# VH-VL binders against Putative 6-carboxy-5,6,7,8-tetrahydropterin synthase (queD): the designs that were tried, part 2

Target 1, 157 residues: Putative 6-carboxy-5,6,7,8-tetrahydropterin synthase (queD), of Pyrococcus abyssi (q9uxz4)
Amino acid sequence: MKRVVSIKRRIYWTKEFDSSHFLELEYESKCRRLHGHTYRVEVEIEGEPNEHGMIFDFNHLSELIKTLDHKVIVSEKWVRYEEGYVLIEKNDKLLKLPRSEVVVIDKPNVTAEYIAEWISERILENAGENVREIRVRVWEDPRSYAEITLTLKPQGS

## First folded at step 1 (VH-VL)

Design c18 (framework fv_cosibelimab)
Fold by ESMFold2-Fast, scan of step 1:
Structure c18 (fold): chain C 157 residues (1-157), chain A 118 residues (1-118), chain B 112 residues (1-112)
Amino acid sequence: as target 1 above (157 residues)
Amino acid sequence: EVQLVQSGAEVKKPGSSVKVSCKASGGTFSDYAISWVRQAPGQGLEWMGVIIPMFGTANYAQKFQGRVTITADESTSTAYMELSSLRSEDTAVYYCARGYSYGLFDYWGQGTLVTVSS
Amino acid sequence: NFMLTQPHSVSESPGKTVTISCTRSSGSIASDYVQWYQQRPGSAPTTVIYEDDQRPSGVPDRFSGSIDSSSNSASLTISGLKTEDEADYYCQSYDSSDYWVVFGGGTKLTVL
């Protein structure tokens, strides 16, 4: 008997990184204080192989996560720049850190949700037309994560 | 100057429900969580649940899930705690307490005595 | 979930120092803030220590809080003990994993 087989291809990649943050919250919380996490990021990308037989280059994921590692992650809404430095002013905090030690994200807060969203957008910038879905999970601790899924529709097919 | 003022004492029959109010004055009502804590005669403090008015979210201690409902009306700066299916073991002083989401309580209401008897 | 365990009662003479312990049954005591409340008969509780070791305005500096990770406990220490310190004392923490406010059983302090 003849059968038809359909193949769905997905790659999985994961890495830990150590970074610090603080949250802007409408109520008091430990999370409003500057503190650190060992984050874990998980990435799943679904698609077809490109001309090189790859759905996505893992080297791009490694490089992206290196930019977050051993840094203070802050919202662009809290910062202003001086030559070589970032000035961070928000609520009870005033910090001046070398630009090399800070990651500024274009989000209103530095939650796991916004970190996952920021990572997914950076991955999307490097995704080819062969990519159909990008899923990113960011774990702040062993018990909880935030997940973002970007679904890319076929264009004109 | 912050003050939490609770409704007056109540006597209820077993199987009925009671609804206690807690009106906040001074400070911004929506910036804080409101918890309900009870204390039976001669016993310790027992947390019942919390509401965070700005998010419209409430969470309850497992012992009270299904029997307690905590609500808030931001327009009147008033939180409410309703306890149903009352039994004699529910006789206690009920306190509202203003706090932060992680449980710190900075101001307490004066307490409301609820007596459940036939 | 976890429990906080306190001694039922402690007593000490005026002018001396007393320490009340609060032991966490599972998870690290340092994982979540610990608060301490004072309650006199017929009154609502009032905060004497918050966020492990901070004092509210108006609380004398003879009240202090500390955390000991080796014994998995928090402690309230009252130095220069006065008769007005007689009260029930409650520790309280928060379980951040499944929103659960936990009170200790309370400690009756007598000054004699």
Scores: ipSAE 0.000, ipTM 0.459, lowest interface PAE 19.4, mean pLDDT 83

Design c19 (framework fv_cosibelimab)
Fold by ESMFold2-Fast, scan of step 1:
Structure c19 (fold): chain C 157 residues (1-157), chain A 120 residues (1-120), chain B 112 residues (1-112)
Amino acid sequence: as target 1 above (157 residues)
Amino acid sequence: EVQLVQSGAEVKKPGSSVKVSCKASGGTFSDYAISWVRQAPGQGLEWMGVIIPMFGTANYAQKFQGRVTITADESTSTAYMELSSLRSEDTAVYYCARSLYYTGSYFDYWGQGTLVTVSS
Amino acid sequence: NFMLTQPHSVSESPGKTVTISCTRSSGSIASDYVQWYQQRPGSAPTTVIYEDDQRPSGVPDRFSGSIDSSSNSASLTISGLKTEDEADYYCQSYDSSDYWVVFGGGTKLTVL
């Protein structure tokens, strides 16, 4: 390995999930209505293997995405909690859904950009010292995606 | 009682240009988008482009980019479609159609159509 | 962008039910609204269904629209077929990301 100055190791993981959302927008759009998507999430994690030979445990990714699947994803800014239910109120909408059927994200809107950011933050919570970069891409359809990259630890300390 | 009224039929020579008008009566002009859709004899509907007057923006189908210009005059509630470098295959009925301002997602009113004939 | 594919023609007898399909070539049919327009000879098109399954005032309830994600298609169903239903029918959607309008190729409905 005398010819090799450095090694970059990256893992790739992908999964689809089906969920519903609506957007808060300044202008009229079909996207302001409650509707569903088959999302695809792609995750790339760069780092060094830990003592178990893993950069990141894929089981954590599977469990995280399972949490989003077959749910209504809403902004925390639109919700109130009531005895086993989430009340979603935004402009002309009032929805009352069982808590188990809703995912509340701590973002101002439920765009692909904010979903990708929320996922990246959940992944970061389970990342060890051996992780250097987390990249998350969320596709709302086959044509378009949003991408978030988290770069971890300054190298020049 | 909304109505879109288009200008009359035109006969043009190859290489010339044509400008068709579409005047809206009743309703609110600036809250809507106006699309232009053509139909060659015996053929289907072909979208050419849209103008969204409240934003001053226009989008064109790739096939017509560079040859079509869609404009609007809000003071007269009139939209225009100008097609240049006319060819015989541009012979068609040209329709204006109204939709909500964010897209051509639902055309609630159509003009009566303007026949443009391109012949030598 | 995507294409919308319709059968070229369909025919049926008065009183029967016809269904016209509109299949999206890429992306989910459910991602964008689908509209249906009726065009009789010599006339401009008129809307018979908008936003997948809604009927404008004045359109009889014999006309209905539906979406089937498994076949990636929308359908227009006309029950109790009448001679005045004879027309060309066009489906239409849009690519919401770039504000492009897409029409199907049209289906000629003949009432026998």
Scores: ipSAE 0.000, ipTM 0.446, lowest interface PAE 23.3, mean pLDDT 83

Design c2 (framework fv_cosibelimab)
Fold by ESMFold2-Fast, scan of step 1:
Structure c2 (fold): chain C 157 residues (1-157), chain A 121 residues (1-121), chain B 112 residues (1-112)
Amino acid sequence: as target 1 above (157 residues)
Amino acid sequence: EVQLVQSGAEVKKPGSSVKVSCKASGGTFSSYAISWVRQAPGQGLEWMGVIIPIFGTANYAQKFQGRVTITADESTSTAYMELSSLRSEDTAVYYCAREGYDSSGYYFDYWGQGTLVTVSS
Amino acid sequence: NFMLTQPHSVSESPGKTVTISCTRSSGSIASNYVQWYQQRPGSAPTTVIYEDNQRPSGVPDRFSGSIDSSSNSASLTISGLKTEDEADYYCQSYDSSNHYVVFGGGTKLTVL
């Protein structure tokens, strides 16, 4: 007799990156200062193997996180572009940095929550129809993280 | 060498308005925020509000909301504080003070010399 | 809103160490940076400590700042007291809920 079992396949990947940010808050806080973190990102992807036997290509995760490393991460809401530069304007801050040193995210703020969401969306752009769930965790320090989970529904043929 | 130079002493009647100026030199005016702080005779420091010229924004202490207006003229590198509906308890020395935009931010690095405003009949 | 409470006055002899406290009435003292300003009679204030414990250029290392979360207070410590240290000292922080500056009531330091 042939036995049918349900198989759940998941890959796990992690990497640290060093980047700077500041938070825009309606109130004064030390977090409003430009400061750095050694972030840790954890990625879990559930799915079925594709034609190459992979759920997702780890090289795409490595390249994505490389784009964040040694950068200043800023909200698109705070930026103006000048030739070769990004001008960052928000409340008491005015910074002008070379475009190559800045990552602009399409979020209203640069919290761990929004960084995790931005990363999950970039991963989704490279995900095939074999992917069923993407989970991204971003740690700003060893004790705390923000987590985003994207659940993907299968499409009919 | 950065310097903030304020306008001279004023004597005003109750119910009138006063407008004090603060002219900045020795630095880029629009790169900094300017706060106004007053000190009644023998009393402590009291924050009134701030203007950030590059963003065109001003914020005021709740006590002065509706009576104070802080403005800036970048062409003359001058900040202004106007206080209306003057009362005798508004008699004080009024200071302008500069706050940085850079990573050290959120403290007053240079102060004006102060302007004495006396409110009397 | 919160208040910052300082002693009205402190006195100490030349060469000794004095500590001035600044206690926050609600919310954590560590939530926002604390600055300290020195004001001599007839003069505008000058900064002696910024961002809890940093000294501006030209301020002697005998001035130091600290934060104590357990007492919800900031402290300014002046060692090796000199007669020129005689002044009023103000702590200052930020009210996160209102986005504005809060000053302590000030402490008159007398050096005798």
Scores: ipSAE 0.000, ipTM 0.474, lowest interface PAE 17.0, mean pLDDT 82

Design c20 (framework fv_cosibelimab)
Fold by ESMFold2-Fast, scan of step 1:
Structure c20 (fold): chain C 157 residues (1-157), chain A 120 residues (1-120), chain B 112 residues (1-112)
Amino acid sequence: as target 1 above (157 residues)
Amino acid sequence: EVQLVQSGAEVKKPGSSVKVSCKASGGTFSDYAISWVRQAPGQGLEWMGVIIPMFGTANYAQKFQGRVTITADESTSTAYMELSSLRSEDTAVYYCARVTYEYSGGFDYWGQGTLVTVSS
Amino acid sequence: NFMLTQPHSVSESPGKTVTISCTRSSGSIASDYVQWYQQRPGSAPTTVIYEDDQRPSGVPDRFSGSIDSSSNSASLTISGLKTEDEADYYCQSYDSSDYWVVFGGGTKLTVL
């Protein structure tokens, strides 16, 4: 330790998921149509290990991403709920889908940026006091990603 | 099986209003949207607006905003189009048409049309 | 919003092939689906093509639709023309950003 001034610890986790979405856009694009992607999520969490030597439990990340897999992801702004169903109206689309087949995100649109932000907020809900930073990248294709970084304040004294 | 049946022809004076009905039979009324499209004699099709009954929302073409109101009564499976401040230029056949997500916002069934004549 | 432009009229002999174009004034023709409607005199329109190139049940395979991004146009092609094909044809697309239905001006097809 004589030569080491400080230590930062970071864990990395990644997983793919297949889901459909559509975008509300002010310009013309086929992305306004319902279509699918094989998304890739990369998660980096910086913090201090707990008593078990873990910064964050990877099982919680796997469970979270399972909720997005094989779903239609929609904005809460486009939906109305009825028993067992989600009613979706936006653009040229009018859909009634079983609630189990839909993920409603509390964002104004279903872009990679907002998906990354939504994922980061769900991770934050499960983060312990030992976590200092959460970084989430969402790739819609092999060439491009959106990134969100949450920097957390140290627990007060 | 699916049919859209519209109310009968009307003759109106300039400055009055007209309300045309479109009754849907067959299928689930709330699963579809209803658009209104007019056609002046010898002219093309002109979109006026749409009602999405399950959400209670309507959207109108800019040209008709302020003069047109589209409503729906889910209990009778009937959509209505009311056009106010009628002018001779409003003489046209008015169609209701069912909007389907299967056609990406296109129309699968059309009403038979209602002729509205505006004359003194 | 954008406009869809069609030729005012086309004519062709029975048994021949005719193509009707529908050109989008702004934005890509491929951004939104195109439908085609047939209207015979005194009748309501009926759908002959939906989602660019799909045929409803009961529409003969002589009717086909296509998209050409280079000319920013959709086309309706009718082969083996019959006298009963004589009608007005309208293309229609949808501006998904504003929930606006856009119709072309219509093309009168004469079979002679």
Scores: ipSAE 0.000, ipTM 0.482, lowest interface PAE 17.5, mean pLDDT 82

Design c3 (framework fv_cosibelimab)
Fold by ESMFold2-Fast, scan of step 1:
Structure c3 (fold): chain C 157 residues (1-157), chain A 120 residues (1-120), chain B 112 residues (1-112)
Amino acid sequence: as target 1 above (157 residues)
Amino acid sequence: EVQLVQSGAEVKKPGSSVKVSCKASGGTFSSYAISWVRQAPGQGLEWMGVIIPIFGTANYAQKFQGRVTITADESTSTAYMELSSLRSEDTAVYYCARGKYSSGWYFDYWGQGTLVTVSS
Amino acid sequence: NFMLTQPHSVSESPGKTVTISCTRSSGSIASNYVQWYQQRPGSAPTTVIYEDNQRPSGVPDRFSGSIDSSSNSASLTISGLKTEDEADYYCQSYDSSNHYVVFGGGTKLTVL
């Protein structure tokens, strides 16, 4: 063909979730207090269709974000585990919550940047060889987002 | 401290199944995947598969496809590896190990190992 | 699947430097991270190098990792060799095409 030489395919998915967090900051800020956000996550995945005609299964994205919804998101640096519970101690806070109500992320802080990175890593773990790029944006409010882009392999020729 | 604690040693007959558990404590079960790696006596390390708890999905090495099932219970932070149709060559120490894809499957914590002996 | 090939055994005297190679059979060694694990008899493996050349906390500076694209290999170098370094060493990488974790065959290090 003289006209169409290649096709680049990208899928887009988005969902809101409601969760609480606090930030560890060296300066005083209301962001150090336990508070909530209605987050929005946007996911873009570039790749080729697999044997089933899919680049990535949107149901997996839905399940992933469901694990964050209606939880308290905390850094692994702030927690100690007891049978059935997570104990959170940081910035003059002491919280004891059932394990089912907490998501502990392997990041030093619970910023939009680190939440986006955590989400991108989870998506990557379930990505097939047909996936070339994963882009995740996490909005804490309607005005601001953090973005992580993972390039999995040099684009297949 | 992060610990992975596995169930105790087992002796099984050929043709039976074995299910080994790996309980994670002191760490982020939601942020890490649990892999199973075995080692036959005097042999090297062999990867069997991984469970990604956040998706509830598992991926297996081709050699074990159809014989191995890896599951996780996030409420108890426990991963399980079940191997069916046991043969004498399945005699090995079975390890669970914590890792994540974004770090190139760097396994930062390992269970103590579970010896499974398949007697003929 | 690709293979990672290590020498079966290496030996060296205390205080000397030893290097263990890990050669990838197909595809670039640099295309995926390489980790190195130390295993003593009766024990689970422990990490001495991750992400090609990083050391976990508690691993002495005597341990270092490197990648050589020209030989398509990774290397673990242990300087100032001590008797306690005697162990089996395994390299590990990832086959993104098959979603498979790949271990090298292991190298028995004897300090004599």
Scores: ipSAE 0.007, ipTM 0.572, lowest interface PAE 10.5, mean pLDDT 85

Design c5 (framework fv_cosibelimab)
Fold by ESMFold2-Fast, scan of step 1:
Structure c5 (fold): chain C 157 residues (1-157), chain A 120 residues (1-120), chain B 112 residues (1-112)
Amino acid sequence: as target 1 above (157 residues)
Amino acid sequence: EVQLVQSGAEVKKPGSSVKVSCKASGGTFSSYAISWVRQAPGQGLEWMGVIIPIFGTANYAQKFQGRVTITADESTSTAYMELSSLRSEDTAVYYCARVYEWGSDAFDIWGQGTLVTVSS
Amino acid sequence: NFMLTQPHSVSESPGKTVTISCTRSSGSIASNYVQWYQQRPGSAPTTVIYEDNQRPSGVPDRFSGSIDSSSNSASLTISGLKTEDEADYYCQSYDSSNHYVVFGGGTKLTVL
């Protein structure tokens, strides 16, 4: 193509997952109660194809989101660990759940913003030097989402 | 049953490079990440890096960044670890290991190991 | 960046129970999964515990894993100790902030 000055390559992937959470808030809100959502996650990854012709493997995105599905998502600051269990203490709640049913995120709260950030960091762990940007959106409902964008430098810079 | 089979022992001079291979047999290669771990004589295990063969992306421990390169050839189900600027302290058994599960970072299958001796 | 610390050696007689600890220097031990690997002399490591307390197929139920938040440690417990259990044992976790695998220094188990 004689008129092409540059090519930007981006892949897009989306999936819903059903999970429960509660929020730590300074004010009274029903969101402080344990409740569920059907979340929607959208992932956009910009980069160049690697030697195998892929920017990123969609299978890995699918497996990552499966770890969140049908789980209780909690902040690491609310938890204590026991043999095979997670003990959750926050907002006058005391829950003891098998580790297999809980996802503990290294964030101070379980907002869409922090869920999106946690997902973006897990994607980054498997991003190669060919990846330039990772964008993650997490929708808590049909009208609102949080978005995180990671802009990556070339490896070694 | 999947096995990881590594290339044979090597003797190298200081300042040279070595490339160790790790071939998967008996199962799907592309669905798994392959890590490289070394062990100096009488010492513990030290992680070097990982590759996800299906898209050729690799991540390295900071200590080895700039000296190690991990690659994969999906058509032959073989991963490679190349270590450059070899020093006597790089004398070790080098293992490849398959990462079992995304997010747990557990290793389920280990190669038999490759002894690399660096001497002059 | 954190370190995992294990005792250098433990010993016990056949039929008894031994426990090997793995202490995390910074951050909660339980914020990331802990695995345990067994390495016999001249052999590659093999997995005896994954994801804190799970046993791979073929690993006897004498092997168990646990987490203790009060000491910030993971533990590998081997009951009914047998001579074939004599090996080096390594714990392993993951540093999500730096994106790399962390191993403990290893523990030599001697069965007297």
Scores: ipSAE 0.000, ipTM 0.464, lowest interface PAE 19.8, mean pLDDT 83

Design c6 (framework fv_cosibelimab)
Fold by ESMFold2-Fast, scan of step 1:
Structure c6 (fold): chain C 157 residues (1-157), chain A 121 residues (1-121), chain B 112 residues (1-112)
Amino acid sequence: as target 1 above (157 residues)
Amino acid sequence: EVQLVQSGAEVKKPGSSVKVSCKASGGTFSSYAISWVRQAPGQGLEWMGVIIPIFGTANYAQKFQGRVTITADESTSTAYMELSSLRSEDTAVYYCARSKYYGSGRYFDYWGQGTLVTVSS
Amino acid sequence: NFMLTQPHSVSESPGKTVTISCTRSSGSIASNYVQWYQQRPGSAPTTVIYEDNQRPSGVPDRFSGSIDSSSNSASLTISGLKTEDEADYYCQSYDSSNHYVVFGGGTKLTVL
C-alpha cells in the first residue's frame, strides 16, 4: 500500500535590470522619448529535475539579464550597423551608439510585452527536454507587468 | 541586408591550430547564436558547436570536445572558432551560421561564405 | 542523442515531383523543428524550408515541407522539378537534451 501522488515542480527566479528604451506610438506620449526604467524580470519554469537535480540553471538566467543591464534596447526595425556601431533612426531620433551599449531585439517595438517575449525565447533555446513550461513577467514599474507563457512541444510525442 | 563575412583560406601544418573569424555585417549579433559547421571535401555538413553570447556559454559536439573553442566579441560582432591539434582529416570548408535562440530548432537564416582550411605537411 | 537519416541520392525527370525523406532514429520527429538546406557545388548552404513547412522569401512554392509522425520522418517535396534544383539537400533538427544541432547525411538530387 504505497501512497500515489502526482508531483508538479516549478522554480522561480527574479532580477532587476536598468535599461533605456523608447516606443513607437501612433499618438503623442512621453514614452516616445528616450527614457530609462528599473525593470524587474520574473521567470517561472516547470519541469522535471535533470541529471544534476535541476529543472534549469539559474546562472543562465543571470547571464541573460546581464546582457540587458545598462543598455539601450531597440527594435531591429529602427537600426542599421556600421563597423563597431549601431545607427538608430526612428521618428525624431538619430542616435549612433557603440555596438556594446545596444541590445537589438527582433520585435517591432520595445514594450514590456515584447521584452518579455524576447527573454522567454532566449530561455527556451537553453531549455532541456525536461522543461514543460516557461513563464516570463517583465515589470516596467512596481504596478504593472507583461507576461508571456511558452508551453513546450512534447519530446517523443 | 545581413551578411556573415569569414576570414580567408588557411594552410596549416599537422599539430598546429587555426582560428577562423566570422563577422556579422548589417545585422544583429546580440539576439542570435552563432554555430560553426564544417564540410570535408565530398562529405556532408558536420556541426561543431555554438556560442550563445547572451548566456556567455558555448556548447560543442562530443567529437570536438577539448580541441575546439568558440568565442565571441560582441563589441565587434565577431565570432571565432579555434581548432587545435590539427590533422589532415580536419581539411574542410568551415562555415559560420546564425540562428535565433528560440523556437526555430536552430534555423540557420544566414551562412558565412565558408573558409577553406587545408592541413598538409 | 539521435541521428537523422536521408537517402544518399534521388533522381527524377524535369517537371516531375521528388520527395526526400529525413528519418529520426529516436524520439519524435515532431518534437523539434526541421529545416531543409540546399547546397550547390562551391556554395554555402541556403535555406529552402524552415520550421517544418515554412518558406523563406524568394523560395518558390514548388518547395514544401511536411512531418509524418507515423514514420517518424520529415519530407522535402519539390514539384515541377527543374534542372536548377539539382543540388545536395540536408535536413536539420535540434536535440533539446544536449543542445546539439543534428544534420542529416545529405541527399544528392540529380535531375535527369
Scores: ipSAE 0.000, ipTM 0.505, lowest interface PAE 13.7, mean pLDDT 84

Design c7 (framework fv_cosibelimab)
Fold by ESMFold2-Fast, scan of step 1:
Order: C-alpha cells, then sequence, then structure tokens
Structure c7 (fold): chain C 157 residues (1-157), chain A 124 residues (1-124), chain B 112 residues (1-112)
C-alpha cells in the first residue's frame, strides 16, 4: 500500500539589533538607567506555502527589525509628542529626541517580554490565512530571552 | 545551603564520548543557569556553555559547538554535559557552576557556586 | 573575541599589599563587568569580586577591585596579605558580541 504522509512546515529566522531602553521598576536597579543591548530576535512561523510558495516573507521580518535598530524604545505611557519630536519623562529622566530616533510601543514597560509581544503583534498584522502559529523570542542578553507564541485560528471557525 | 555535586572521574578512549552530571541541592534548581567550565592540567579556565533549566535552552561556546550537548532534568535537579569525539587534549577537570545575575536584564553573570570538578582523562 | 591578559605570577610578604592586573586586548575594559575568582590547589574556584568592585558576603574587605580605562585594565588588590591568600586568581569578563564568557590566563600568588 502507498505511504500516506502528513507534512508540517515551519520556517526559522533570526537577526540582532542594537537599541536602548530603560525599565520602570519599583526597586532600585541599573535597569532603570538608560542603557543599550544587542538584542537577538528569533522568529518561527508554522503554516502552509502561499501562492508564491512562502509561509511568510523574510523581507518583512527584516524591515520590521530595522525599525527597532539604533532606536530608543519607550513605553507609550511615558511620552508626549511635539512637532518632529518625542518628549520622554519617566523616573529621573527628561529626554527630547527626534521622532525618527524613537520607537514607542503600546506596552506598559520595555521588558524583553513586552518587546517580544510587540514584535509578534506586528508580524501578525502581515500574516496571511496560511499562517497557523507565530513564535517570537527576544534575547536581551546571551543568557536570557522572553518568548511569545500566537496560535492563529481561521476566520469563521 | 546551595551545593553542586558532580559525578566521579572518567577514563575514556579517543573517539568516544563522556557524560558528566551536576546535581544541585539547596535553593531552586530552575531559577538559575548552570555553566560548564573546563581546566586542562596546568592550564586556565575555559567556558564551554550554559543551560537554562526552566526552558531547557542551551548555548555553547563556538569552539565546542557540534561536540558538546548540555541538558537538564528538573525532576532530579541535575544538569549534564556530554562531550563527543574525544581527543587527548580534552583531558581536563570539568566544572559545573551556577550563573547568578545581580540584576535582571543587566547582561552580567558571574559564578556564585561551583561543583567540585570531574577529572576526564582521554588516553589510549 | 578579545583576550584578558594577567601576569603569570606575583609574590609578596605577609601583611603587605599586592595588585594583580587584567588587561583587555580589544574593546574597552569598561564595556563589560569584570569578576575575580580565587582557586586554591585541588579546589574549585570561588568568587572574591563581582561587577568590577563588589564583594560577595563572607569575602574580607582586604579584597578590592577597580578598573582603569586609560590602561584598559581591571585590577584585584589584596591588602594585609595572609598565607591563606596564596592561590591562583582569574579575572573574567563577558564578550556580548560572541556570546562568550572570557577568562584571563590566571595569576599565581605566592605569599612568602
Amino acid sequence: as target 1 above (157 residues)
Amino acid sequence: EVQLVQSGAEVKKPGSSVKVSCKASGGTFSSYAISWVRQAPGQGLEWMGVIIPIFGTANYAQKFQGRVTITADESTSTAYMELSSLRSEDTAVYYCAREYTVEYGSGTYYFDYWGQGTLVTVSS
Amino acid sequence: NFMLTQPHSVSESPGKTVTISCTRSSGSIASNYVQWYQQRPGSAPTTVIYEDNQRPSGVPDRFSGSIDSSSNSASLTISGLKTEDEADYYCQSYDSSNHYVVFGGGTKLTVL
């Protein structure tokens, strides 16, 4: 009898980016200071090939991570906008930076967990009906990462 | 009190593999990363890699990538380091060490507790 | 992929002060924290300094650490030397670009 096989397809993509942040914490910590990281992002996407034979276009992942590179990442709750600028006020800091140098995320803090969640949501915005799962890991340093997994259901299911 | 207890000395032939264990007691095993560091006779300390037990995720020094596998068993609070394709220059004392960060996200880790060491001798 | 260079050996009399240097070959010594470990014969290493200049609980205040960006080096200073301080000392830093822990070559401290 002929073999019957089931195929599960997953793609993997990774890239580093250099960015600065600071954390809002209830306790004293160096992490409350403005500082930089070489972050590493790992993306796994499970799905079926689309009409072009791709589960997801790696160019979209590269463009997304480019928007984070060499930026200051801040929480939307710390910012006010002026023409061409972002005013950042939190902890003992008051910073005025050109809008092009800042990434404002819709999260309450700029932890690896929230950065991973923000990235996963941006990937989801570009995902087609052929995508079944998006997994994002954000390494803040070589020894620790946060992981977010989005499980996608077909519309109308 | 935290203790790391390693398995006993091994004598291996070239081309074989060795698996060294490191059992943690006291404190929460899953809360800390465990690194492996070796020291050849009369030589300095050389980092091999690390395991994060809560995730089962391991990272390796480039020199050992493809030859070393580091694993953890949370049920027995034990980390393992397996080194394959052994050569005479792999003769060394192998240490496990707990990596402690003084601050989440700092990117700074140091070894606060060390195992007693396991001598692995590779000879024909 | 930088190296940390230490003197092979240093000697000093009991009661005196000794300093052991650790020089980074490329990149700034201040880019990553430096730790110091003590290893007595037949024993595993123990931490005497972490984050450039911090002491773990139980380490005497005779042990101190510092960094000097002009010489691109870190130093371990031991004052009031005792015979039990005789050991090998290793500096250690982190190379984030290569995801590596980097150790210095070690310094043998003789107290006589």
Scores: ipSAE 0.000, ipTM 0.494, lowest interface PAE 15.0, mean pLDDT 83

